# Designs tried in a protein design chat: VHH binders against Uncharacterized protein YDL144C. Part 30

Target 1, 356 residues: Uncharacterized protein YDL144C, of Saccharomyces cerevisiae (q07589)
Amino acid sequence: MSRILVIGAGGVGVITALSLWLKKESDVSLVVRSDYDRVLKHGYTIESCDYGRLEGWRPHHIYSSVEDAASAADNQGYNYIVVTTKNIIDGPVNSRVSNIIRPVLEKNKELHGPQLTTHILLVQNGIDIEKEIWAEFPREQYRYTVLSGIQLIGSTKIGSGHISQVGQDHLSCGAFDPQDAAAIQAANDFVRMYSNEGQNFVEFDPRVRYSRWKKLLYNAAINTSTALVGLDVPRCLEFGVNKKSTEIEVFHPAMREIIAIAASEGIIIEEEFITMFTEITRKKVFKPSMCVDCEKGQLMELEVILGNPIRIAKRNGVATPTLSILYNLLVLVQAKLKERKGLLKFDEKTATLVDE
Key: E = the ipSAE of ESMFold2; O = the ipSAE of OpenDDE; V2 = 0.75 times the mean of E and O plus 0.25 times the DockQ between their complexes.

## First folded at step 16 (VHH; framework vhh_gefurulimab)

Design u1 (from o4 with V58I; at its last look DockQ between E and O 0.02; V2 from the best seeds 0.00; counts 0 for: pae O 7.1 > 2, placed apart)
Fold by ESMFold2, look of step 16:
Structure u1 (fold): chain B 356 residues (1-356), chain A 121 residues (1-121)
Amino acid sequence: as target 1 above (356 residues)
Amino acid sequence: EVQLVESGGGLVKPGGSLRLSCAASGFTFSDYAAAWFRQAPGKEREFVSAISSGGRTIYAESVKGRFTISRDNAKNSLYLQMNSLRAEDTAVYYCAAKNPKTYKWGQWDYWGQGTLVTVSS
């Protein structure tokens, strides 16, 4: 039975743990930080469009930290680490994915050496998110694979220990390196362990890099724009000049820039998806995840959604006038959020930042 | 061994046309995405156009409507038809190929040596 550690107990992480738990093919652990005491005493209350109402639910194990989870593995280690946290590379160093997963990788190495391969599944938005893992954990020292999870789900933590899932779960899981046989096998195994027939939709993704660049059309153009202005998508479209300027002057140009950046990396995305992503959101009164994060005063996944593609564009000589404006304005929004959280300090006597 | 050889560069007046070719050998060209990049003196290399193994094309905004990328898989060749040339199109043009099924971090597998295009009176 595979031992799976889910890191992140927001709406996505809890439903991920629940879906694995219901399949009864894995031993499911969940790291629960702020809600740990509540969930320990009372379990989760979950209202799920896929699974119905559950009350008092817990996975097989819960921990208040990744360090505790790693120590409590009873010398067995974990086969999978499923990361569902937001990827905020410009945030606190202890929230970086490499630092979050390090206790488990070190423990697996200590206990099993080359005999255990750890499969790291990144269920996070953005491009080049696997790069930090490769840079921080040299392959000559650590045995692991990196998997991609592209998840479309409408699941939110609505209170301490309370999860509301109103959008059906669809997960596409694949290997970042399509020539890595161990990663491909691990991704297929995860699809099997996560799939609850008739309740969720789970599939293997043979073209992870293509899929992530394609999703970036939506994220880099729409998710970012709604976050900047605090509006759902239909309002962004209807409030535009002549009800057209948002799609014609913001969404579509941003998406065309992403397509050119992907092409400069050898990944060709069909231009028909520009229209497709615009139309599937036109009539849905719904705020995308970055907009929701910003309204809750939480840091945004800004660098993996906009920063990384812009850096690729600069390296490859691709013009990004629309993406650059969005990015630079959102950098200011992110700094405002950091200041409110005490992560950034401005010295008003000198009118300068205090380095932290 | 693997080889990409560009040809067709030269001197052309503004408003003129030029056709570049890139001959591929030593690999199964039809399985690869292919692209043109260019580098002007004193500037960084920039993306011009790409074509998938199946023929789907993407263009940089600065050349869209003026340049046409194409491929002939039977001849293992990549082409760039350049119309309405401008002074800013002056550069060394490089062809590149990438197997879309291999993992590479922002890198094309093979590059040519380049062919000079000069747009001048």
Scores: ipSAE 0.563, ipTM 0.862, lowest interface PAE 2.3, mean pLDDT 91
Fold by OpenDDE, look of step 16:
Structure u1 (fold): chain B 356 residues (1-356), chain A 121 residues (1-121)
Amino acid sequence: as target 1 above (356 residues)
Amino acid sequence: EVQLVESGGGLVKPGGSLRLSCAASGFTFSDYAAAWFRQAPGKEREFVSAISSGGRTIYAESVKGRFTISRDNAKNSLYLQMNSLRAEDTAVYYCAAKNPKTYKWGQWDYWGQGTLVTVSS
């Protein structure tokens, strides 16, 4: 039986753990930081559109930290690390994915050496998120694969130990390296272990890079713009000039720029997805994740969603006038959030950022 | 059983007109966005036009001003009026439907089998 560690106990992480647990093909561990005591004592209350209402639910194991989880690995180690935390490159150093997984990866190495391959599933937004792991953990020293998880789900932590899932779970899982046979197999295995027929939707992704770019049509255009203005998608559309300006002047140009960037890498995203992504949320009154984060005073996944694409664009000579404006404005919004959190300090006397 | 069935394809001369129909069954068509795609011989499938559940329309630049997408929800039907047809419009035309309420992305929910349109002198 595969031993799976889920890191990130938000709405997505808890439902991820629950899905694995319900399938009964995995030993499921969950890292719970802030709600550890409550969850330990009372378990989770989960209201799920996929699985119904659960009271007092716990995975097989809960840990207060990744370090604790690593220490508890005993002789078996972990086969999978599922990362469901937000990927915030410009956030605290400890929040970087490489630092998050390091304790477990090191422990696995210590316990089993080359005999254990750790499969790292990144259930995160954005592009080029795998590069950090490859850079920090040389393959000559570590045995691991990096898997992509693209998840569409409506799930939120609504209180301590309380999760509400109002949107069905859709997961696409594949190998970041399409030539990595071990990664491909691991992704397929995960799909099997995660799939609850009739409840969630899970599929293998044979084109992870393509899928990441495709999703960026939505995230880079709609998620970012809604975050900037603090509106749900329907309001963004309806409040536009003649109810068209947002779509025609912001969303579509941004999406086309993403398509252009992808194309510069030889990945051709079909234009019909512009229409598709616009329509899927046209009548859904909800705020996308970046917008919600911003409103809650949480840092956004800005760099992996806009920063990295723009960097690629610049490198490849692709013009991104719309994305660049969105990015540069959101950088300021992000900085404002950082300042509020004490991550940035501005000296008003000198009108300068205080150097760390 | 969910079905989309295209009809109306055929041979037409350049400059001519043709109207395609797509009949939907087995699902609540009125709640879905619908689209036309086409695939020419030896080419990839390409987007032609889409219409939202609310009736908003989008067209590929290549067909803008010549083609008109419409729907009749009472008849569970999608239409494509094609005017001023060109040789380059020759293709198999497919209708597709997408549920805007689902989180499924990357694929349209339902596809027809296609109808052939040949524009030739």
Scores: ipSAE 0.018, ipTM 0.301, lowest interface PAE 7.1, mean pLDDT 93
ESMFold2 (binder alone), look of step 16: mean pLDDT 88; pTM 0.885

Design u2 (from o4 with K104R; at its last look DockQ between E and O 0.89; V2 from the best seeds 0.82)
Fold by ESMFold2, look of step 16:
Structure u2 (fold): chain B 356 residues (1-356), chain A 121 residues (1-121)
Amino acid sequence: as target 1 above (356 residues)
Amino acid sequence: EVQLVESGGGLVKPGGSLRLSCAASGFTFSDYAAAWFRQAPGKEREFVSAISSGGRTVYAESVKGRFTISRDNAKNSLYLQMNSLRAEDTAVYYCAAKNPKTYRWGQWDYWGQGTLVTVSS
């Protein structure tokens, strides 16, 4: 029986833990942080279009921190670490994925050395998100695989210990390294352990890098644009000059730039996805996740969605005039959010950032 | 031994045309994505065009409508038809190939030695 630690207790993480728990094939632990005391005492209230209404629900174990979860592993450790937090490379050091997962990797290594391979599943947006893991955890010292989770789910935390899922759960899970047989097996095992026939849709993704570049068309062009202006997609489209300028002069050029960057990395994305992603929410008064994060005063996944592609473009000589404008303006929005959170201080007397 | 060998470069006047070829050997070219890159003297290498194993194409904005990438898998060859050439197209042109199923960060598996294209009046 696999021992699975889910890190992040937002709408995605709680439903991930619930789906695994319902299957009855794994030992499910969840790190809940701010809601820990409430969930410990009362459990979760979950209203799910897929899984029904639950009251007082808990996974097999809950913890207030990853450090506590690692310490509580006794002499068994965890087979899977499922990371559902936002990937904020430019955020506080404690928000970096490598630092989030380190206590578990260290504990697994202490308990089992090379005998236990830790499967790290990143259920996060963006491109090149696995590179931090490989840079921070040398393969001669740690035994692990890195798996990709691309999740389409409409699930949010609407109160302390209260989750509302109104969008059906769809997970695509695969290995970042398509030649790593252990990672491929682990991804297929996760698909099996997550699958609740008739209630969710879970599939193995044999082309993780392609899938992430494809999703980046939407994220780098639309998620970013809506976050910058604070508008849902229909308003962005209807408010454009002649109801056309947003898609013709912003969305489509940004998506074409992403396609060129992917191609410069040997990954060919079909141009019809430009139209598909432009149209998919045209008639839905719905703010994409980055727009919602910005409105809530939360840091955005800016570097994994725009920063990383632009750095690739610079290395490969791909012009990105549209993405670069979006990125540089959103860097200012991110700095404003960081200032609001106390992560940056501006000295108005000197008109400079305060030295740390 | 894996090889990619470019040919077809040369001197051409503005507005002219050239066709570059890249002969692949030592691997199953039909499984690979292929691309052209170019590097002008004193500048960084830049992406020109790519083609998937199945024939789907992508072009840098600066060459769209003027350049056409193609492949002939039976001949293990990659081509770049360059029309309406301009002075700024002057560069060494490199072909590259990548197995889309292998995991390599930002790396193309194989590179040619390059062929010089000079566009001068």
Scores: ipSAE 0.683, ipTM 0.902, lowest interface PAE 1.7, mean pLDDT 91
Fold by OpenDDE, look of step 16:
Structure u2 (fold): chain B 356 residues (1-356), chain A 121 residues (1-121)
Amino acid sequence: as target 1 above (356 residues)
Amino acid sequence: EVQLVESGGGLVKPGGSLRLSCAASGFTFSDYAAAWFRQAPGKEREFVSAISSGGRTVYAESVKGRFTISRDNAKNSLYLQMNSLRAEDTAVYYCAAKNPKTYRWGQWDYWGQGTLVTVSS
């Protein structure tokens, strides 16, 4: 039986753990940082459109930290690490994905050496998110694969130990490296272990890079724009000049720029997705994740969603006038959030950032 | 030996048309995505257009409506039909090919030597 560690106990992480647990094909561990005591004592209350209402639910194992989870691995180690935390490159160093998974990778290496391959599933937004792991963990020293998880789900933590899922879970899972046979197999295995027929939708993704660029049409255009203005998607559309300016002058140009960037590296995305992503939430009062994060005073996944694409654009000579404006404004919004959180210090006497 | 060889470049007047060709050899071109890039004097290389193995196309905003990328897999050839040419289209044009089944994102597998297009009155 595969031993799976889920890191990130938000709405997505808890439902991910629940899905694996319900399938009964995995030993499921969950890292619960803030709500550890409550969850340990009372379990989770889950209201799920996929699985109904659950009271007092717990996975097989709960840990207060990744370090604790690593220490508890004993002789078995972990086969999978599922990362459901937000990827915030410009956030605290300890929040970087490489640092998050390091304790478990080190433990697995210590316990089993080359006999255990750790499969790291990144259920995160953005592009080029796998590169950090490959850079930090030489494959000559560590045995691991990196898997992509693209999840569409409506799930949120609405209280301590309380999860509400109002949108069906859709997961696409594949190998970041399409030539990595072990990764491909691991992704297929995960799809099997995660799939609950009739409840969630899970599929193998043979085109991870394509899929991530495709999703960036929405995230880089609509998620970023809504975050900037603090509006749900329908209001963004309806409040535009003649109810058209937001779509024509912001969303579509941004999406076209993403298509061009993807194309510049050989990924050709169909233009029809521009219309699809525009319409998908046109009549749904919904604030995308970056908008919600901003409103809650949380850092956004800005760099992986917008920064990395723009960097690629610059390297390949793709013009990004719309995305660049969105990015540079959101960088300021992100900085404001950082300052409020004490991550940036500005000296008003000198009108300069305080160098650490 | 893998080769991409561009041809068709030359001098053309503004508003004129030119058709570039890229001949591929030494690999299965039909399995590859292909693209055109260009580099103007004193400027950085810029993306122009790409075409998938299946024939889906993408264009840079600056050439949309004027340029058409196409391919003939039977001839292992890539084409760029350039219409309504402008002075700012002056550049060395390069063809490139990428294997979509390999993890080399951001890097094209093969490049041509380029062909010069000069748009001048």
Scores: ipSAE 0.900, ipTM 0.969, lowest interface PAE 0.4, mean pLDDT 95
ESMFold2 (binder alone), look of step 16: mean pLDDT 87; pTM 0.885

Design u3 (from o4 with A33V; at its last look DockQ between E and O 0.89; V2 from the best seeds 0.85)
Fold by OpenDDE, look of step 16:
Structure u3 (fold): chain B 356 residues (1-356), chain A 121 residues (1-121)
Amino acid sequence: as target 1 above (356 residues)
Amino acid sequence: EVQLVESGGGLVKPGGSLRLSCAASGFTFSDYVAAWFRQAPGKEREFVSAISSGGRTVYAESVKGRFTISRDNAKNSLYLQMNSLRAEDTAVYYCAAKNPKTYKWGQWDYWGQGTLVTVSS
């Protein structure tokens, strides 16, 4: 039986753990940082459109930290690490994905050496998110694969130990490296272990890079724009000049720029997705994740969603006038959030950032 | 030996047309994504257009409506029809090919030597 560690106990992480647990093909561990005591004592209350209402639910194992989870691995180690935390490159160093998974990778290496391959599933937004792991963990020293998880789900933590899922879970899972046979197999295995027929939708993704660029049409254009203005998608559309300016002058140009960037590296995305992503939430009062994060005073996944694409654009000579404006404004919004959180210090006497 | 060889470059007047060709050899071109890039004097290389193995196309905004990328897999050839040419289109044009089945993101597998297009009155 595969031993799976889920890191990130938000709405997505808890439902991910629940899905694996319900399938009964995995030993499921969950890292619960803030609500550990409550969850340990009372379990989770889950209201799920996929699985119904659950009271007092717990996975097989709960840990207060990744370090604790690593220490508890004993002789078995972990086969999978599922990362459901937000990827915030410009956030605290300890929040970087490489640092998050390091305790478990080190433990697995210590316990089993080359006999255990750790499969790291990144259920995160953005592009180039796998590169950090490959850079930090040489494959000559560590045995691991990196898997992509693209999840569409409506799930949120609505209280301590309380999860509400109002949108069906859709997961696409594949190998970041399409030539990595072990990764491909691991992704297929995960799809099997995660799939609950009739409840969630899970599929193998043979084109991870394509899928991530495709999703960036929405995230880089609509998620970023809504975050900037603090509006749901329908209001963004309806409040535009003649109810058209947001779509024609912001969303579509941004999406076309993403398509061009993807193409510059050999990924061809169909233009029809521009219309699809524009319409998907046109009549749904919904604030995308970056908008919600901003409103809650949480850091956004800005760099992986918008920063990395723009960097690629610059390297390949792709013009990004729309995305660049969105990015540079959101960088300021992100900085404001950082300052409020004490991550940035500004000296008003000198009108300069305080160098750490 | 793998080769991409561009041809068709030359001097053309503004508003004129030119058709570039790229001949591929030494690999299965039909399996590859193909693209055109260009580099103007004193400027960085820029993406122009790409075409999938199946014929899906993408264009840079600056050439959209004026340029058409196409391919003939039977002839292992890539083409760029350039219409309504402008002075700012002056550049060395390069063809490139990429295997879509490999993880070399952001890197094209093969490049041509380029062909010069000069748009001048």
Scores: ipSAE 0.921, ipTM 0.977, lowest interface PAE 0.4, mean pLDDT 95
Fold by ESMFold2, look of step 17:
Structure u3 (fold): chain B 356 residues (1-356), chain A 121 residues (1-121)
Amino acid sequence: as target 1 above (356 residues)
Amino acid sequence: EVQLVESGGGLVKPGGSLRLSCAASGFTFSDYVAAWFRQAPGKEREFVSAISSGGRTVYAESVKGRFTISRDNAKNSLYLQMNSLRAEDTAVYYCAAKNPKTYKWGQWDYWGQGTLVTVSS
């Protein structure tokens, strides 16, 4: 039976653990940070459009840290590490994915050497998010695969130990390396272990890089713009000059730049998706995830959504005037958030930044 | 042996036209995404245009409306029709091909040797 460690106990992570637990084909562990004591004593209250109401629910195991989860592996280790945290590569070093997962990879290696392959599933936004894993864990020394999870779900933590899921879960899971037979097998196995027929939608993704570049049209153009201005999509569209300038002068140019960057990497995204992504939330009065993160005072996934594609554009000679303006303004918004969290310090007497 | 061989470069006056060709051999060209890149003296290489195996095209903004990428899979050939040429189009033009089904981090599988285009009075 696969042993699965889910890291991150927000709305996504808790529903991920629940979906796996309901299938009864895996041993499910969840890392629960601030809510650990509450969940240990009382379990979760979950109101789910997919699964109904649950009271006092726990996965098979909960831990207050990844280090504790790794220590408690009972000489078996984990087959899967499912990362549902935000990927903030410009944030604190201990919050980087490679540092988060390291205790588990080290324990698995200590216990099993090459006999246990660790399947790392990144349920996170952005492009090139797997590169840090390959760089930090040389394949000569570690046995692992890296899998991609692209998820659309409306699930929110609304209180300590209380989850509200109002949008049905759709997960697309595939291998970053489509020539890695072990990764393909692991992705298909995960689809099976996560799928609760009639309740959620789960599919294997044979073209992970294409799918992530395609989703980036929305994330790099719309998610970023709404975060910058603090508005939902309908307001961004209606407040534009002549009710047109936002889509014609901001969203569409940014999306065209993403299409060109993807093409410079050999990935052809159909221009028809520009209209599709502009229209899917035109009448939906809610704020996209990056806008919500900013309003909560949380750091944004800025580098994996905008920084990475812009770095590719610079390498390949693709002009990005729209994306570059969005990125540089959001760097300031991110710095403002970092300052409020104590990660940057500004000396007002000298008008200078005091940290490196 | 895999090869991409560009041809059709030369000296042309501003406002003129030029057609570049790239002949592919040693691989199944019809399965590949193909592209043109260019590099001016003292500058970094820049993306010009790409075309999928099925014929969908993408252009850099600086060439859109002036350049047309096309392919003939039966002849294993890639083309770039360049119209309304300007001095800033002066560069060595490279063709490239990439298998869309393989995992490469920003790597095109094959590159040509380049053909020089000079736009000058």
Scores: ipSAE 0.764, ipTM 0.928, lowest interface PAE 1.2, mean pLDDT 92
ESMFold2, look of step 16: ipSAE 0.729; ipTM 0.919
ESMFold2 (binder alone), look of step 16: mean pLDDT 88; pTM 0.895
ESMFold2 (binder alone), look of step 17: mean pLDDT 88; pTM 0.889
OpenDDE, look of step 17: ipSAE 0.917; ipTM 0.975

Design u4 (from o4 with D31S G54E; at its last look DockQ between E and O 0.92; V2 from the best seeds 0.84)
Fold by OpenDDE, look of step 17:
Structure u4 (fold): chain B 356 residues (1-356), chain A 121 residues (1-121)
Amino acid sequence: as target 1 above (356 residues)
Amino acid sequence: EVQLVESGGGLVKPGGSLRLSCAASGFTFSSYAAAWFRQAPGKEREFVSAISSEGRTVYAESVKGRFTISRDNAKNSLYLQMNSLRAEDTAVYYCAAKNPKTYKWGQWDYWGQGTLVTVSS
């Protein structure tokens, strides 16, 4: 039986753990940081459109930290690490995905050496998110695969130990490296272990890079713009000049730039997705994740959603006038959030950043 | 041996037209995405256009409506029809091919040596 560690106990993480647990084909562990004592004592209350209402639910194991989870592995390492935390590259160092998974990878290595391959599933937004792991963990020393998880779900933590899922879980899982046979197999195995027929939707993704670029049409254009202005998508569209300027001057140009960047890598995204992503939330009063994060005073996934695409654009000589403006303005918004959180220090007397 | 060989470059007046060709050999070209890049003197290389193995196309904004990328898989060839040429189109044009089944951090697998296009009155 596969041992799976889920890291991130938000709305997405808890439902992910629940789905695996319900399938009964894996031993499921969940890292619960802030709500650990409550969950330990009372379990989760889950209101799920997929699975109904659950009271007092717990996975097979709960841990207060990744380190504790690693220590508890004893003679059996983890086969899968599922990361559901937000990918904030410019956030605290300890929040980087490589640092998050390090305790478990080290423990697996210690326990089993080359006999255990750890499959790391990144259920995160953005492009080039796998590169950090490959850079930090040499394959000569560590045995692991990196898997992509693209998840569409409406799930939120609405209180301590309380989850509300109002949108069906759709997960696409594949190998970042399409030539990695072990990763491909691991992704297919995960799809099997995750699938609850009639409740959630999960599929193998044979084109991970394509899928991530495609999703960036929405995230890089609509998620970023809404975050910047603090409006839901319908208001963004309706408040535009003649109700058209937001779509024609911001969303579409941004999406076309993403298509051009992807094309510069040989990934051809269909133009029809511009219309699709524009229409998908046109009539739905909805604030995307970056907008919500900003309003809550939380750091945004800015670098993986906009920063990395722009870096690729620069490398390949792709003009990104729209994305660049969005990015550079949101960098300032992100900095404001960092300052409020004490991650940046600004000296008003000298009008300069304080070097730590 | 894998090769991409560009041809068709030359001197043309503003408003003129030119058709570039890229001949591929040594690999299954029909399975690859293909693209044109260009590099002007003193500037960085820039993306011009790409075409999927199935024939889907993407263009840089600067060449949209003027350039047309196409391919003939039977001839293992890539083409770039350039119309309404401008002085700013002056550059060495490179063809490239990418295996869609490989990762390689988004890098193109093969490059040509380039063909010079000069647009001048």
Scores: ipSAE 0.921, ipTM 0.977, lowest interface PAE 0.4, mean pLDDT 95
Fold by ESMFold2, look of step 17:
Order: structure tokens, then C-alpha cells, then sequence
Structure u4 (fold): chain B 356 residues (1-356), chain A 121 residues (1-121)
């Protein structure tokens, strides 16, 4: 029986743990931060369009930290680490994915050496999100694979220990390295362990890089623009000059730039997706996740969504005038959020930053 | 021995046309994505155009409408038809190929040695 640690107890992470738990093919642990004491005592209340209403629910194990979860691995360790947190690579060092997963990798290595391979499933937005993992954990010293999870789900934490899922779960899971047979097998095994037929939809993704670049059309053009102005998509479209300038002068140019960047990496994205992603929420009064994060005063996934593709564009000689202005304005928004959180300090006497 | 060999470069006046070719050998070209890059004197290499194994194309904005990428898999060849040439198009043009099923971080598998295109009066 696979031992699975889910890290992140927001709406996505809790439903992920629930889906695995219901299948009864895995031993499911969840790291719960601020809600730990409440969930320990009372469990979760969950209203799920996929699974119905649950009261007092817990996965097999809960922990208040990854360090505690790793220590409790006993003699077995964890087969999977499922990371559902936001990836803020320009944020605090203790929130970086490599630091979050390190206690489990160290424990698995000490318990099993090369006999246990840790499967790291990144259910996070963006491209090149796996590179830090490979840079931080030399593969001659650690036994692991890195898997991609693209999850489309409408699930929200609406209170301490309370989860509301109103959008059905669709998960696409695959290996970042399509030549890694162990990773491919682990991704297929996860699909099996996650699938609750008739209730959710889960599939193997044979082309992870293509899928992530394709999703960037929406994330790099629309998620970013809405975050900058604090508007849902229909308002962005209706408020434009002649009700057209937002899509013609902002969304479409940004998406065309992403397509060119992907092509400079050998990934060809069909131009028809520009129209598809523009239309998908035109009539739905809904703020995308980055816009919501910004309004809640939370740091944005700016670097993995926009910084990383721009760095690729610079290396490959692809012009990004639209993406670059969005990025540089959002860097200012991110700095404002960091200042409010005490992560940056501005000295008003000298008009300079104090902390780098 | 894998090779990509460009040809068709030369001197042309502004407004003129050239057709570049890239002959592939030593691998199954038909299953690879292919691309043209260029590097002007004193500048960094820049993306020009790419074509999938199935024939879908992408162009850099600076060349869209003037350049046409194509491939002939039976001849293991990649082409770039360049029309309405400008002085700014002066560069060494490189072909590249990538197996879309392999995982390499930002790397094209094979590169040619380049062919010089000079656009001058």
C-alpha cells in the first residue's frame, strides 16, 4: 500500500487527500498548518459536488508540519509527496518547494538508501517548476522522480476545517521526463489510486511540457492581467475600448508571445487555443486565482507563470513586449505585497530599499 | 553521424528573396521538430521560425508574413523562403532539430553550422 503525503491543506489539497482516501488503495497523510488543532479535534466538514457531504472527516493521518510527518514515517517512509501549495520562488526560503520536501527525502534516504524511490507530484502552476528540485537534490545522492499534476477543480477553504467543492475534479498526471520509466509507472499508479469512477476524472498526461505551455496561454495573459487591475474576465473584456481592446491589445498579443516562446523550445501550441482561452470565461463573472491572491494580500506565483517564460525568451531571442510590461508591473505589485508582509523594507528617509 | 547542413545563403539587395535549405542525415528527421535561428554580427542568437513533425508552423513576429518555413520529410530537408528582405535580416542562419518525445531542458538536439545571408545595397 503506497504511503502518500499531501502537503497543503487548502481546498485543492483536502479534496486531493479525500479522493485518495475514498479509493482505499493508499495510506493518506495530510500536512495541516493553521487548522491543525481544529481538524485534529473535529475533522473536516466537506461539501463536495463529487463526493457529497462529509462531517468529521480526516485522512488516515494528519500532521502540523512536514518535519513531523517525516519523523512519523516509522520504518516505511513515503512513496509519494503531493505538493499542492503555491510555488512562490521569489518568496521566503522556507516556503520553497525544495525546502518543504527536504525532510521527507532525507528520511527516505536514511531509512532505505537507494531502495525507496520518492515520487514528487507537483500540483502547481507554471513551467520549469521541476528544475529547482533537480538542482537541489543530486540524483546520485537521492532517489526520486518528479511528476506533473494539472488539476482543474473548483474547491475552496471557506472556514477553518470547512471545504466547499463546487467544480468537479479533473486531474492530468504525467512524468516530466518521458524517458524515465519509473516516473511513467508512478504517474500511472497515481492515476489508478486517485480515480473514483463516476465521481472524478483523472488521466495520464503523456506530454507534460506541452500541457503546461498550453495552460500558460491563459495564465500568462489573463490570470496576470486580471490580477493587475483587480477585475473579473467579463469586466476586463467589457471595459476595454470599444469592448475589444483588452482581447486585441492585451490578451491575444500576450498569448502569441507565449506560443513563440514555446516554439523556440520546440513545443508547438495550436493558435486556435488563443480563441478558446479568451472565450472560456467571457460570460462567467469570476476572478482568476492570481487576482484572488492579490486581493487577499497573498504573494502571487509570478515567477513560474511569467518570469520563467520571459527568461526563456531572452535566451532564445524571442520578443516579449506585452509579457514584459505585465511582468514588470506585477513585480511592483508583488513588492507591495511583500512590504505589507514585512518581507521587504523601504527606508523613507533615504528613499531606498533596506533588505535585498 | 548526425548532420544538419544549411545552404542557399548569399548576398541580396533589400526587397529581394532567398530560399535556404537544411539537409538532415543520420537520424529520422520526419519525427523531429525543426527550427531556424539567426545571429547577426555582434548580436545574440534569435528565434526565427519552427515547424512540428506534422507541419504546424510558428514564426517570430519580426518575420511573420515575409518568411515561410516548410519541410520535405521524404528528402529529409527543411526550408526557409525569405521574401521582402531587409538589412535587419542580415545574419548567419542556423537550422536545428529536436525530438519532441525527449526531455532536455531548453536544448535542441542538433544544430547546423550556419549559412550567411547578407542584405545590402
Amino acid sequence: as target 1 above (356 residues)
Amino acid sequence: EVQLVESGGGLVKPGGSLRLSCAASGFTFSSYAAAWFRQAPGKEREFVSAISSEGRTVYAESVKGRFTISRDNAKNSLYLQMNSLRAEDTAVYYCAAKNPKTYKWGQWDYWGQGTLVTVSS
Scores: ipSAE 0.716, ipTM 0.912, lowest interface PAE 1.4, mean pLDDT 91
ESMFold2, look of step 16: ipSAE 0.707; ipTM 0.908
ESMFold2 (binder alone), look of step 16: mean pLDDT 87; pTM 0.885
OpenDDE, look of step 16: ipSAE 0.916; ipTM 0.975
ESMFold2 (binder alone), look of step 17: mean pLDDT 88; pTM 0.887

